# VH-VL binders against GTPase-activating protein and VPS9 domain-containing protein 1 (GAPVD1), part 18

Target 1, 239 residues: GTPase-activating protein and VPS9 domain-containing protein 1 (GAPVD1), of Bos taurus (Bovine) (a5d794r147to385)
Amino acid sequence: SYLLQVLRYLIEFELKESDNPRRLLRRGTCAFSILFKLFSEGLFSAKLFLTATLHEPIMQLLVEDEDHLETDPNKLIERFSPAQQEKLFGEKGSDRFRQKVQEMVDSNEAKLVALVNKFIGYLKQNTYCFPHSLRWIVSQMYKTLSCVDRLEVGEVRAMCTDLLLACFICPAVVNPEQYGIISDAPINEVARFNLMQVGRLLQQLAMTGSEEGDPRTKSSLGKFDKSCVAAFLDVVIGG

## First folded at step 4 (VH-VL)

Design s4 (from s1 with heavy chain E101R; framework fv_rolinsatamab)
Fold by ESMFold2-Fast, scan of step 4:
Structure s4 (fold): chain C 239 residues (1-239), chain A 120 residues (1-120), chain B 107 residues (1-107)
Amino acid sequence: as target 1 above (239 residues)
Amino acid sequence: EVQLVQSGAEVKKPGSSVKVSCKASGYTFTSYYMHWVRQAPGQGLEWIGEINPSGGSTNYNQKFKDRATLTVDKSTSTAYMELSSLRSEDTAVYYCARDLRWYDSYFDYWGQGTLVTVSS
Amino acid sequence: DIQMTQSPSSVSASVGDRVTITCKASQSISSWVAWYQQKPGKSPKLLIYKASSLESGVPSRFSDSGSGTDFTLTISSLQPEDFATYFCQQYNSYPYTFGGGTKVEIK
C-alpha cells in the first residue's frame, strides 16, 4: 500500500539518520510516528486487536474500587490535604511520616506491577491476531535499523518495542473511549490516572539503560513479566 | 449493602449527657473512619470528630473536645458519640458518617440522623 | 478555624436554569473542598470531592471550579430533583468545616 511504503521510507530516511532514533520515536512528533499513528488508527484489524487485548483488563480496572496508584513520594503526598497527611502519615518531617509514605509507595508499586503484568498477559494471549500490516512495519524497522553499525541489537529491539507499546497500544490504554475500546462506561479520575500509570510503565518496559527514567522505576521494571513482552516482539518481528 | 443505623431521638435536660449509637453493616467496620457531624434546626453542618475503629484513635473539633467522647464496640460494629454538659444550643440532628475510602475526609455514607432535643 | 462562607443563602430558579453557588474560605485551602446535596428530612449526599471528582451516580450537569479561597458549584441545567440545599466542606485542615448552605428553591 502507499502508506506502508511511505512508513518504510521514513524508517530509512528519518529514524535511521537520527543521532538518537529511539528518543525521536518515543517523542511521537516525527513524521514516522505521526503517520504510523494515523495509519494504525484507521486500520480495522488494529481496532479488533486492541479491543480483544484491552477491553477485558480495562473493564476489570473500571469496576474495581481501587486506590490512586501514585508511586512518586512527593506527588503522593501532594494528593492529600494537610489534615489527611496527618491522619495517614503522622507529624510532617518525622521519621514515622517518611516510613508511612514509603509504605504506601511500596504498596502502590506492588499493585501497579500486578496490574501492568495483567495487561501484558492479555497482550500475550492475543498475539495471534496482531495486524499483518503493523507486523510488516515493525519487521521493516527491525531489518532496516539492524543494518546500522552504530545501533546495538538491544537498542533496535527496544525501538520496536517502543513502536508497539508507546506508539500503538499505550494510547488506547490511556484513552480507551477515544479508540472505541470502551463505550458507555464512565472513566472516573482514579481509573484515568491508573490507566495513565499502566501506559507510562508499559512505555518504559523497553528501557535497558540508565540514560532515561527514574532509578526507582528502573528497579520496578525487573518485576514485570518481560518474557511475555519479548515473546510478543519475537512473533511480530519473526525472530 | 452499606448501612449506618442510628439510635432514636432523645430529649435531655440541660447539664445532662446523651449517648448516640451508630450500628454499621455491609462493610468491614474497622477499615473505615467513623465521623460525627451535627446540624442544628435550619442551620449548617458542624463536624464533631472522627474515630478509627481499628485502634480507637480519635481527633476532635476543639469546640467539642472537652464534652464529646467518641468510642466504638468492634464486636457489634457500633460507634458511639457521647456529649456531656448539654446546653439548649446543642439541640440538633446528630449524624454518623463514613469516609469514602479509609483515609478520606469527606463522607459517602451517612446514618439517618438522631434528633437530640435539650430542653428544661 | 477555617470559615466557609456560602452565597447566596437561597436562590429561586426554574427548571432549565443555570445555578451557581459560591463558597469562600477564610484562608487558602488549595483545592480541598467537597460538595454535598441535602433534601428536606434526609441526610447529606456527597456530590463532588478532591477537585472535580464526581461521585458515582451524580449527573454530569454538576461541576465545580476554583482554587485557593474561591470555589463554585454549578448546575448547568436545573432539574426538578435538584431542588435541595447544597453545602461545601473544606478538608484542608482540622477541624473540617462546612459552609452555611445554599437553598435552591423553585421559582
Scores: ipSAE 0.456, ipTM 0.780, lowest interface PAE 2.0, mean pLDDT 85

Design s41 (from s4 with heavy chain S57Y, light chain N92Y; framework fv_rolinsatamab)
Fold by ESMFold2-Fast, scan of step 4:
Structure s41 (fold): chain C 239 residues (1-239), chain A 120 residues (1-120), chain B 107 residues (1-107)
Amino acid sequence: as target 1 above (239 residues)
Amino acid sequence: EVQLVQSGAEVKKPGSSVKVSCKASGYTFTSYYMHWVRQAPGQGLEWIGEINPSGGYTNYNQKFKDRATLTVDKSTSTAYMELSSLRSEDTAVYYCARDLRWYDSYFDYWGQGTLVTVSS
Amino acid sequence: DIQMTQSPSSVSASVGDRVTITCKASQSISSWVAWYQQKPGKSPKLLIYKASSLESGVPSRFSDSGSGTDFTLTISSLQPEDFATYFCQQYYSYPYTFGGGTKVEIK
């Protein structure tokens, strides 16, 4: 395909030549990123893969009448009116208030971990159906960037994971209706927020080899089945 | 099917007390707060208070805190509102209502209302 | 206590009309307002909650807007079943308070 050869050319002459190819890729404004997005969004087999992988877990999320899965304590508090805060947590500034907030954060974190691991499980189940064209692009990125002395193998694997999760899968998780994954059900504000949380954490799993967040972020990431993400990458790049 | 069924209309003398019941069905009674709201004839709505049926915790509108008592009977899934020292201005339709979710503060299911008339 | 003031107190409208009901809070309540419909002799029915979340089974012609102190309920194309009294409710702080109501009457 002509477009696949242009994408390979851009890996060789845009990403490889960059002082920081991962940062360039993640910004999403370089020629490779723009063309990759257009190509993947126009690829029917990619849409079939995303539907097979994401339709079921997203529909289950929509059916389960779950609350916002906010894990930042201050943002969690801000989701409730002052009257609701008093009902849920007690007197503002008390030890009980802090304890009750933390209990809800811990509960939401456990639910979010289970939810993200569910999405990872569906990804694992459908890895064999991953589009050949996208598999070829990712393998070309791995081969081309592995030849660069200044890039460690972990950094190259992280870039390939960025392409798979941050640039392809996560956008469809956050906006499934725009990608044709969901056609029947409306997505309410709570469901959208929870899909954004899933997308954010999948994005962070893509970044775990090079970028360490704060202790809360690091704690959450330690609870996920990272072996499934590594196995997914290994199947996609062919070993 | 969620239903809240209230007791029948009452006529009371000034200075007396009234106790209105609200029998819940179709959901787990202890999982949702129950609220009481009144409406004087031709007037707006006024929130009286809330009760958590699980623990019996109550919170009252300060206007009613000295006269209103909210209770529940978990065995019969019934909530009660008792209002004492009745005045003519307490003449109103009294509603029980359920939170949409356990922590909400807006009401998805309402009882049919109980007219309490206070007259001498 | 937070006072909720509705305007107009009544409006006369025809089927198919766009009806707008305004609710003003005496202090900023962010977006913590809910809207109810009440028909004569019946209990109130929740229409909108959580700063624009439509209650299950409520027609899409109902919408709200606003933040801070000024809030609006809009019925985009009035239907015969929409002739009723509408109330706003703040849940920003205790005690919860309601607007005085707006009666939508047949013109």
Scores: ipSAE 0.426, ipTM 0.770, lowest interface PAE 2.3, mean pLDDT 85

Design s42 (from s3 with heavy chain Y33W N59Y; framework fv_rolinsatamab)
Fold by ESMFold2-Fast, scan of step 4:
Structure s42 (fold): chain C 239 residues (1-239), chain A 120 residues (1-120), chain B 107 residues (1-107)
Amino acid sequence: as target 1 above (239 residues)
Amino acid sequence: EVQLVQSGAEVKKPGSSVKVSCKASGYTFTSYWMHWVRQAPGQGLEWIGEINPSGGSTYYNQKFKDRATLTVDKSTSTAYMELSSLRSEDTAVYYCARDLRWYDSYFDYWGQGTLVTVSS
Amino acid sequence: DIQMTQSPSSVSASVGDRVTITCKASQGISSWVAWYQQKPGKSPKLLIYAASSLQSGVPSRFSDSGSGTDFTLTISSLQPEDFATYFCQQYYSYPYTFGGGTKVEIK
């Protein structure tokens, strides 16, 4: 296919030539990123893989009666009216208020970790049906960038994981109706927010290498099943 | 099937007290705040107060604070509203209602209402 | 206390009409308002909360708008089952307060 050849060309002449190919890939605005998304969105086997992987965990999320899984304390507070804040946290500015807010943040983090690990579990179960053409592109990225002396093996693996999660899987997690993964089920504001949280954390997990990432995010990443993501990547690049 | 079932209509003399019950079923009683709201015939809704069945914490409308007492019996999943020193203007339908989620301030399930008539 | 003033007190409408109910708060309440429907002899039912969240099972013809002090509930195409009294409620500050209600009657 000509499009696969163009993608390989862009890996070699756009990403490899960059002084920071991972940052370029993550921004999602380079020619490779744009073309990869267009290619994967038009690929029937990719739609089948995404549906097999995401339909069940997304439907379960949509039927669960969960609140916003907000983990930023200030944003969490802003979701409640002043009366609700008094009811939940007590007097604004008190030690009790700060403690109660942190307890809710901690509870939401625990729920979010469980939710993200659920999505990772479904990814593990469906690795066997990952599209051959996407597997080839990821393998080409691994092969081409592994020849770059300035890039550590861990950074190259992280970029391949970025491509799989941030550029392919996460967009479908956040907008499953747009990708045809779910039908007939409405996505309310709470569910959309929680899907965005899952997408954000999967993307952050993909972007971890050395000392990259938000310090807050790095702390929470220790709670996720990173071995499943590594195993998934190994299967993909090993072909 | 979430249900809130209230006690029957009451006719009371001025100066007396009334105690209305609200029996909850179909959900974990201690997981949701319970509210009490009244409605005079042909009039709007007036919030009386709320109670957390888990800890017994209460918040009252100041208008009713000296006369209203909200309590719960966890063993029977029943909430109570007692209103003392009744006046004719207390004639109203009294509702119990459950928070939409465990911390909300708006109500998804309502009891059928209890008409309290205060007359001499 | 925050006073919630609804207008009109009553409106006569026909099936298929667009009905608009307004609610004005005596002070700024951001977006912390909920809307209820009450049919004669029945308990109120939650329609909309947190400014734009439609309660499960509520038809999409119900919508709301507004922030600060002025809020509106709109029924885009009135149905026979929509003839009822509607109430707004603020939950910005204790005590929670309701509007006086708007009765939507058959023309």
Scores: ipSAE 0.501, ipTM 0.816, lowest interface PAE 1.9, mean pLDDT 86

Design s6 (from s4 with heavy chain N52D G55D G56S S57Y; framework fv_rolinsatamab)
Fold by ESMFold2-Fast, scan of step 4:
Formats: structure tokens, sequence, C-alpha cells
Structure s6 (fold): chain C 239 residues (1-239), chain A 120 residues (1-120), chain B 107 residues (1-107)
């Protein structure tokens, strides 16, 4: 395909020539990122893969998950007025208040773990139908950037992970209506936030075993099936 | 094993410049930001600035922006801090320290420190 | 700039004592605080970063608590190797700032 050759050219002459190709890729405004997005969004097998992988878990989320899955205690507290806080948690500064906030955080974290593992399960089930064209692009990125002395193997794997998750899968998780994965189902603010949490954690899990992970959230990652996300990348790049 | 090894002590006259080096080993140099922090004798810690070794992107404490220059040499995994127009108040131990690229800036590994003495 | 005020500036303690060090930020920093230990003539060592995460190899007797503007580092049963100066650091906003330090010394 003509577009595939242009994407290969952009890896060679835009990303490889950049002083920081990962930063350029993640910004999403370079020619490669723009063309990759257009190509993947127009690719029938990509839409088929995303629908097979994401439709069911997203629909379940929209129907069943009504809780706002915030796991940062401070942000959880700050989202409620003082009166709402008293109604939900009791008197601010009391032992009961601290206990009830922690119970809600723990409950939300357990729900978020179950939700993300559900998405991981569907991703694992559907790796067999991952688009050959996208697999080829990721392989070309891996091969071309692995030849650059400035880039460590870990950095190249991180870029391939960014391409698969940040540039392809996670946008569809966060905006399934735009990607045609769901139709006529409204997405409220709570559902949107929960989909954003799923996308964030999927991206973070793909960095498992990498020194680039956020160590403050590292303990939470142990509760997820992180091996499936890492295995997915290895399958895509030809392992 | 992660190590940050700094250059030796310096004695400088007021108005001169000093350049301190920090050689990193045991990890992927470009995956972590490098920071510079100083400590005047008997005083607390003061952050000077940070550099991303992958692209030499820098961010400085405004107090030092007009005098400090942070650079890296990727071929030797070495970071440098140059401080110009030295004053007696710049007498301090200067540390390099690394952190993760992802949003957070706390320092998990530190160099041994370089004493810079500014006196006439 | 966010001012980090640490207290006490020094504390005299005996082995086995519970030691508490406080750190106050001039404005809210949520939970974005780290704690360091520095022994004489040595570089600082990371102890704890929020959210209450102990650095690998740091003994469980070290803990922290707090959010917003008030933060506390606690050493539950002081050991001989714990006599050192302790610093808090905020990383909520630029420039990153440190507390003035608390020297834990032998009585």
Amino acid sequence: as target 1 above (239 residues)
Amino acid sequence: EVQLVQSGAEVKKPGSSVKVSCKASGYTFTSYYMHWVRQAPGQGLEWIGEIDPSDSYTNYNQKFKDRATLTVDKSTSTAYMELSSLRSEDTAVYYCARDLRWYDSYFDYWGQGTLVTVSS
Amino acid sequence: DIQMTQSPSSVSASVGDRVTITCKASQSISSWVAWYQQKPGKSPKLLIYKASSLESGVPSRFSDSGSGTDFTLTISSLQPEDFATYFCQQYNSYPYTFGGGTKVEIK
C-alpha cells in the first residue's frame, strides 16, 4: 500500500532524525502521527479488531458501572462539597471520615482493577485478529529505531507501546462513539472518566518492567494482569 | 548497579565559572532526568535545575537561570552543570541526582557531591 | 515559590524513641512530598515519596502521613543508624523546594 510506504518513509526521515522521537510521537502532531491516525481509522481490519475487542467491555461499563472510579483520596474528597462530604463520610477530620474515604478508595480501586482486567481479557482473546498492516508498521518502527545508537531497546519498545496503546487502542477506549465501536449509547461524565482511567492504566501496564514507570503507582500495577499486555506487544513485533 | 560519580572539589575566585561533571552508569542514561541540587555549609537543599538527557531539554530555578547551564554528553553518559559569575554565597556542595521522566520529581539516586569553594 | 517549613530544627533522642518530624507547605501541595535522610558527609537518600511509598530497602519503622499543607515523618523506634538530618521536598510545582532540615541527634 502507498500509505504504508509513506508511513515507513516518515519513520525513517521524521522519527529517526528527531532528537527525541518518542516525545514527537507522543505529542501526536507530527506527520507520522497524523497519517498513522488517518490510516488506522480508515482501515477495515482495525475497526473490526477494535470492535471485537472493545464493544462488549465498553457496553458493560456503560450499563453496569455507575460509580466514578477515582482512586486518589485527595481528588475524591475535593470532588464533593463540605455538605456532601459530611453526608457521605461524616465530620471532616474525624476517624470515621478517614475510614469512610479509604473504604470508598478501596472499593473504587477493586472495581477499577476488575474493569481493567476485563479489558485485558478481551484484548488477549482478540490478538489473533490484530491487523497485519498495523503489525507491519510497528515492526518497521522497531527495526528502524533499533538501528539508532541514541535509542536503547527499552526506549524503542516504549515507542512501539505508545503507537499500539496511546495512538491506536486507548483513543478508541476513551472515545468509542467517535470510532464507531458503540452506537446510540450516550456516554456521561462518569463513564467517560472511567474509560479514561482504563486507557491510562492500560498504557501504564504496558510499561511493566521498564524503569520509565511511575513508582508511586507501582504497587497498584501488581493487582492487574500485566503479563497479557506485555505479551501482546511481543506478539505484534514478531515474538 | 546505579552509580552517579561526580568530579572533584574546586576552589574558585569570585567572578569566575565552575563546571561540575556527573558520570552515570548502571542504567539507561536517556530514560531519566538529571537534576542539580546544592547545599551551602550547614544549610538546606536548593534545587538548581533539570535536564532531559534524551534531547537536552532544560528547566531552571529562576534564581539560577541567568548563571547556570546544564548540558549532557550522551556518548559518555555524563551530565554537566556550569555556574558562572561566582559569588562567595555560591560556596556549597553540588549534587547531581536522577528522577523518572514520568511527571514526578523526587530523587532516587544522588552523586557523592562536589564541594565548590568561592573565596578571594 | 512554595515555602516548606520543617520543625523541629533539631531533636535529641535515645535509641528506641519515637521521633516525629513535621513539614508545612505555604500552599496546598496535595500529596506531592518526598522525604530524605542525610548522614554527615554523605549525599541525601530517598526514604519515602507520596503516596506513602517506601523506597526499596528502607526499614518499615519509617512512615509518613499528611496531605494538603501538613506532612509528618515518623520513626517508630529509633535505631543507632537513624541519627541523621531529615529533609522534606515538595514536587507539586516549580521550583522544587526543600524544608530546612531536622537534625536527629543523640541525647
Scores: ipSAE 0.000, ipTM 0.391, lowest interface PAE 17.2, mean pLDDT 82

Design s7 (from r6 with heavy chain S57Y S105T, light chain S30R; framework fv_rolinsatamab)
Fold by ESMFold2-Fast, scan of step 4:
Structure s7 (fold): chain C 239 residues (1-239), chain A 120 residues (1-120), chain B 107 residues (1-107)
Amino acid sequence: as target 1 above (239 residues)
Amino acid sequence: EVQLVQSGAEVKKPGSSVKVSCKASGYTFTSYYMHWVRQAPGQGLEWIGEINPSGGYTNYNQKFKDRATLTVDKSTSTAYMELSSLRSEDTAVYYCARDLEWYDTYFDYWGQGTLVTVSS
Amino acid sequence: DIQMTQSPSSVSASVGDRVTITCKASQGIRSWVAWYQQKPGKSPKLLIYAASSLQSGVPSRFSDSGSGTDFTLTISSLQPEDFATYFCQQYNSYPYTFGGGTKVEIK
């Protein structure tokens, strides 16, 4: 369609010419990102793919009585009153307090890893029905940006993964009601937070191999099934 | 069926001590905190303290800290509250109450109450 | 200590009426408030906890609202079994404190 040709043009004349095309893409405010969002949201095969991939794991999450999956120790502590903190973790500043907080963080992290891997599993199962038009545009991004000497191959692959996860799949994970994936299921505060955690971690998987940022973030990402994300990208780029 | 069964009414003289029991059944005793709350005749509820049955760790309302002692016997799934140096103003119904969630502090099940009368 | 002030101290109502009970904390307690019902000669019964969670077996006519310092318990259509005294409780800070109680009396 002519919109696919416009998207290709924007890759060449907006993203390729940028000093930091990955930052532009991730911000989601450049012309390419805006038009890609409009195109994918209007694409029936994209809605079918998202529904087939996300409906079941999202419904399971909404039905299950799950914990609030906070993995930042300070934010986790802030969820509890001072009295609850002393009851759960003991005297503030003690070794026991630090140990008990870390145990809860570790428990939440294990649950979050299982949850994210569940979403990745559904993505793997449904890769075969990924929309041909979206596959084409991702392929065009890969080809066009791979010709840029200042961009490493890993950065180009990361941008293609950003397009698939941050710009297409993750918005539907965080706001499934907005994307028509679920119709009659309420999303409470805990479920919304957990969906946002899933979206955040799926987006961070797009930055695997990045040499910037927190070493703890890189360590945590090692617990996820990264091979399935890489395989998904390879199928999309190769088509 | 969760049940908390308390010992019978007590009449005590000023300066003496009272020990009230609370026998738990129908759940894993060590998985929930046990609290003690009192209510003077025609008055509101007043929290005395809490105990973790698993480790025996206690937290007290400062008003009662020097006089109240909370203990548990895991072998009989029984919690105890001992209040010393009794005064006439300690006349009240004393309740044991279970914490609903291990991390929250609200009481899903209550004992039937034990009336303690302090009279000279 | 955090003071929990309930109003009114008593209310006279008829079956079918909407009853509203308010509870004000002297300091911010976020949403960490629970509500109890106590009938004469009986122990208190938990109604609502953790900002809107109904205890199992509690009718849906009971609801609560509020955050920070101002909290409300609402009985949407009073039934004969609802004539009782109601208490709020904060669990934000030690010592845990209760409101003075609101007695719902038959008109």
Scores: ipSAE 0.000, ipTM 0.437, lowest interface PAE 16.2, mean pLDDT 82

Design s8 (from r6 with heavy chain Y33W N59Y, light chain S53K; framework fv_rolinsatamab)
Fold by ESMFold2-Fast, scan of step 4:
Structure s8 (fold): chain C 239 residues (1-239), chain A 120 residues (1-120), chain B 107 residues (1-107)
Amino acid sequence: as target 1 above (239 residues)
Amino acid sequence: EVQLVQSGAEVKKPGSSVKVSCKASGYTFTSYWMHWVRQAPGQGLEWIGEINPSGGSTYYNQKFKDRATLTVDKSTSTAYMELSSLRSEDTAVYYCARDLEWYDSYFDYWGQGTLVTVSS
Amino acid sequence: DIQMTQSPSSVSASVGDRVTITCKASQGISSWVAWYQQKPGKSPKLLIYAASKLQSGVPSRFSDSGSGTDFTLTISSLQPEDFATYFCQQYNSYPYTFGGGTKVEIK
């Protein structure tokens, strides 16, 4: 495909030449990011892979999970009226109020961890049918950027994970109806929020091994099955 | 399919008490708060109180606190509202209703209603 | 207690009309209002909750607006099945209170 050659060129002459190629990739406005999105969205094998990987866990989420999986205590509290807060948490400003809010946050975090790990499990099961064209692009990114002295191997692996999760898989998780993964199933506000949480956390898995990150993201990432993501990346890079 | 099925209509004398039942099915009974709301003929809705079937904790409208008792029987997935010291102005259709989620304060499923008539 | 006052008590309308129902709280309730539909001889049905969330299975012609003390329910294009009584409910503070109801009648 001529587009594959253009993507390879952009890795070598746009990303490699940048002082911060990961920031450039994540910003999503560089030529590589724009063309990668257009290419992957038009690729039949990509749609097949996304459907095989995401249809089942998304349908389970839409049927089973009714809980709003908010993990920010302040945003969690803001979802409730003062009367609901009194009913759920007790007197505002008390130690018990703070404790009960934290219990709900902890419960939601545990459920969210289980949910994200479920998506990772389906991803691992369907690695065998990952699109060859996308595998080639990720492999080219790894090879080209690994030759750059200023980039450590961990950062290059993180960029490859960004490309796979943030630029390809997560958009389909958040908007499965747009990508044709589900049909005739309504997505209510709670389900959409939970899909957004899954997408956000999958994107944050690319930050694995970063020393200085947001403390909020570090808390959640430590509980995910990183071994499945690493194995998936290794298979993709190795091909 | 979620269903709330209430006991039949009752005619009571002033000063007596009435106990209305609400049998739940189609969902996990202990996962949602149950509310009781009444409606006098041709009038608006009036909230009586709520109960958490899991722990039995309750909140009452102060107007009814001294006369209303909300209970549950987890083994039969049934909620009860008992109202004592009945007066003619207690004549109303009494509804049980389920929270939309376990912690909400708006009601997605309602029983069919139980008409309680208080007359001499 | 927070008093919820609905206006009008009754409105006569034709199929295809835009109908607006107003609910006024006696004190500020932020956006903590829910709306219900009740047909004669039947129990109420939840339409809108958390001021702006449409309940599953409720047609998109139903919408809500307002904050503080003044709230409205709008039916953008009235259908035959929409002739019913509508109630607002505040859940800002205990006890929860309902409006007096607005009956939407055939013109």
Scores: ipSAE 0.147, ipTM 0.624, lowest interface PAE 4.9, mean pLDDT 85

Design s9 (from r6 with heavy chain D99E L100G, light chain S93R Y94W; framework fv_rolinsatamab)
Fold by ESMFold2-Fast, scan of step 4:
Structure s9 (fold): chain C 239 residues (1-239), chain A 120 residues (1-120), chain B 107 residues (1-107)
Amino acid sequence: as target 1 above (239 residues)
Amino acid sequence: EVQLVQSGAEVKKPGSSVKVSCKASGYTFTSYYMHWVRQAPGQGLEWIGEINPSGGSTNYNQKFKDRATLTVDKSTSTAYMELSSLRSEDTAVYYCAREGEWYDSYFDYWGQGTLVTVSS
Amino acid sequence: DIQMTQSPSSVSASVGDRVTITCKASQGISSWVAWYQQKPGKSPKLLIYAASSLQSGVPSRFSDSGSGTDFTLTISSLQPEDFATYFCQQYNRWPYTFGGGTKVEIK
């Protein structure tokens, strides 16, 4: 299609010629990012894939017990009034308070790990119906950028993963009603926060080889089945 | 821990050049852009430019493009800012700063600053 | 260039006060704003980025709100260590630009 050729052109003449194509892609304001978003959002097979992949795990999230999956101890505490803090954790500054807060953080982290792995499982299950045109675009990005001497193979793979997760899948995870994945289910503040946590962690899995980043997120990455994300990318790029 | 350690204060004559260093430690030097920002006494912050340590590519604020040169030495994890044709209004504290995660140009870690005084 | 207009230029406050600092961009910058704290003789310290993300180690009393052109930094209960100058910064478009700063002084 005409638009696919324009996207390929932008990979070659915008991203490839950039000093930092990953930075351009992640900012989401370059011509390639804008046109990719427009193309994918208007693509019927993309909507079918997103619905097949995300409808079930999102509906399960909305129906299950609504724990607020905050993993930052300070932000977790901040969510509660002083009276609620005393009821839940005990006297502020006590060993029991610290212990109870950590127990809740650990519980939330375990639930978040299980939730993210559930989304990854659905992604793996539905890889077979991934849109051919999006597969072609990702494959073209991989092919074109792999020829750039200044880019390591790991960085090119990370960019392709960014395109799949940060630019396509994660926006639909965070705003499923906007993407038409959910049409008749209210999303409250707790559910929205949990969807944002899932999106954040899926996006973190796109940072292959990164040794920096949020320490809390980084420590949790080893608990996810990141091999499924790598396998998904390998199927999409055809190698 | 992430640390950015800058070279010591400089006193320069008008028309000369100054070269400030910034030694990075505690992270992968080539994974983050390095930025340079200055602050004149009692004034606000002004962005000078950025450098990608991996490839050495640079972008400059137009106000400094003709006078500022940013470089890196990957073997020592050190970034450099050279400012030529110095004027009295270039008297300022010069900072190196690491850009944020996800290639966003907010600055999560800053050097301690280098005072450059331009006086005859 | 995007101009960042910060107000007020200074505010006098007491420990325990709620302090609000505003920052206005000359054009839309979405959520791409960061806030910094600078104490006399020290380098700036990142407080908040992306208009809502609190930097690791920064107390929860610091919060940001806003999108588009109008942004607000709030300190919910001012502590002695919070007396400093605060700067906003946009990173939506090059060149990156800072607000003029707000000095939070002891009343």
Scores: ipSAE 0.000, ipTM 0.409, lowest interface PAE 20.5, mean pLDDT 83

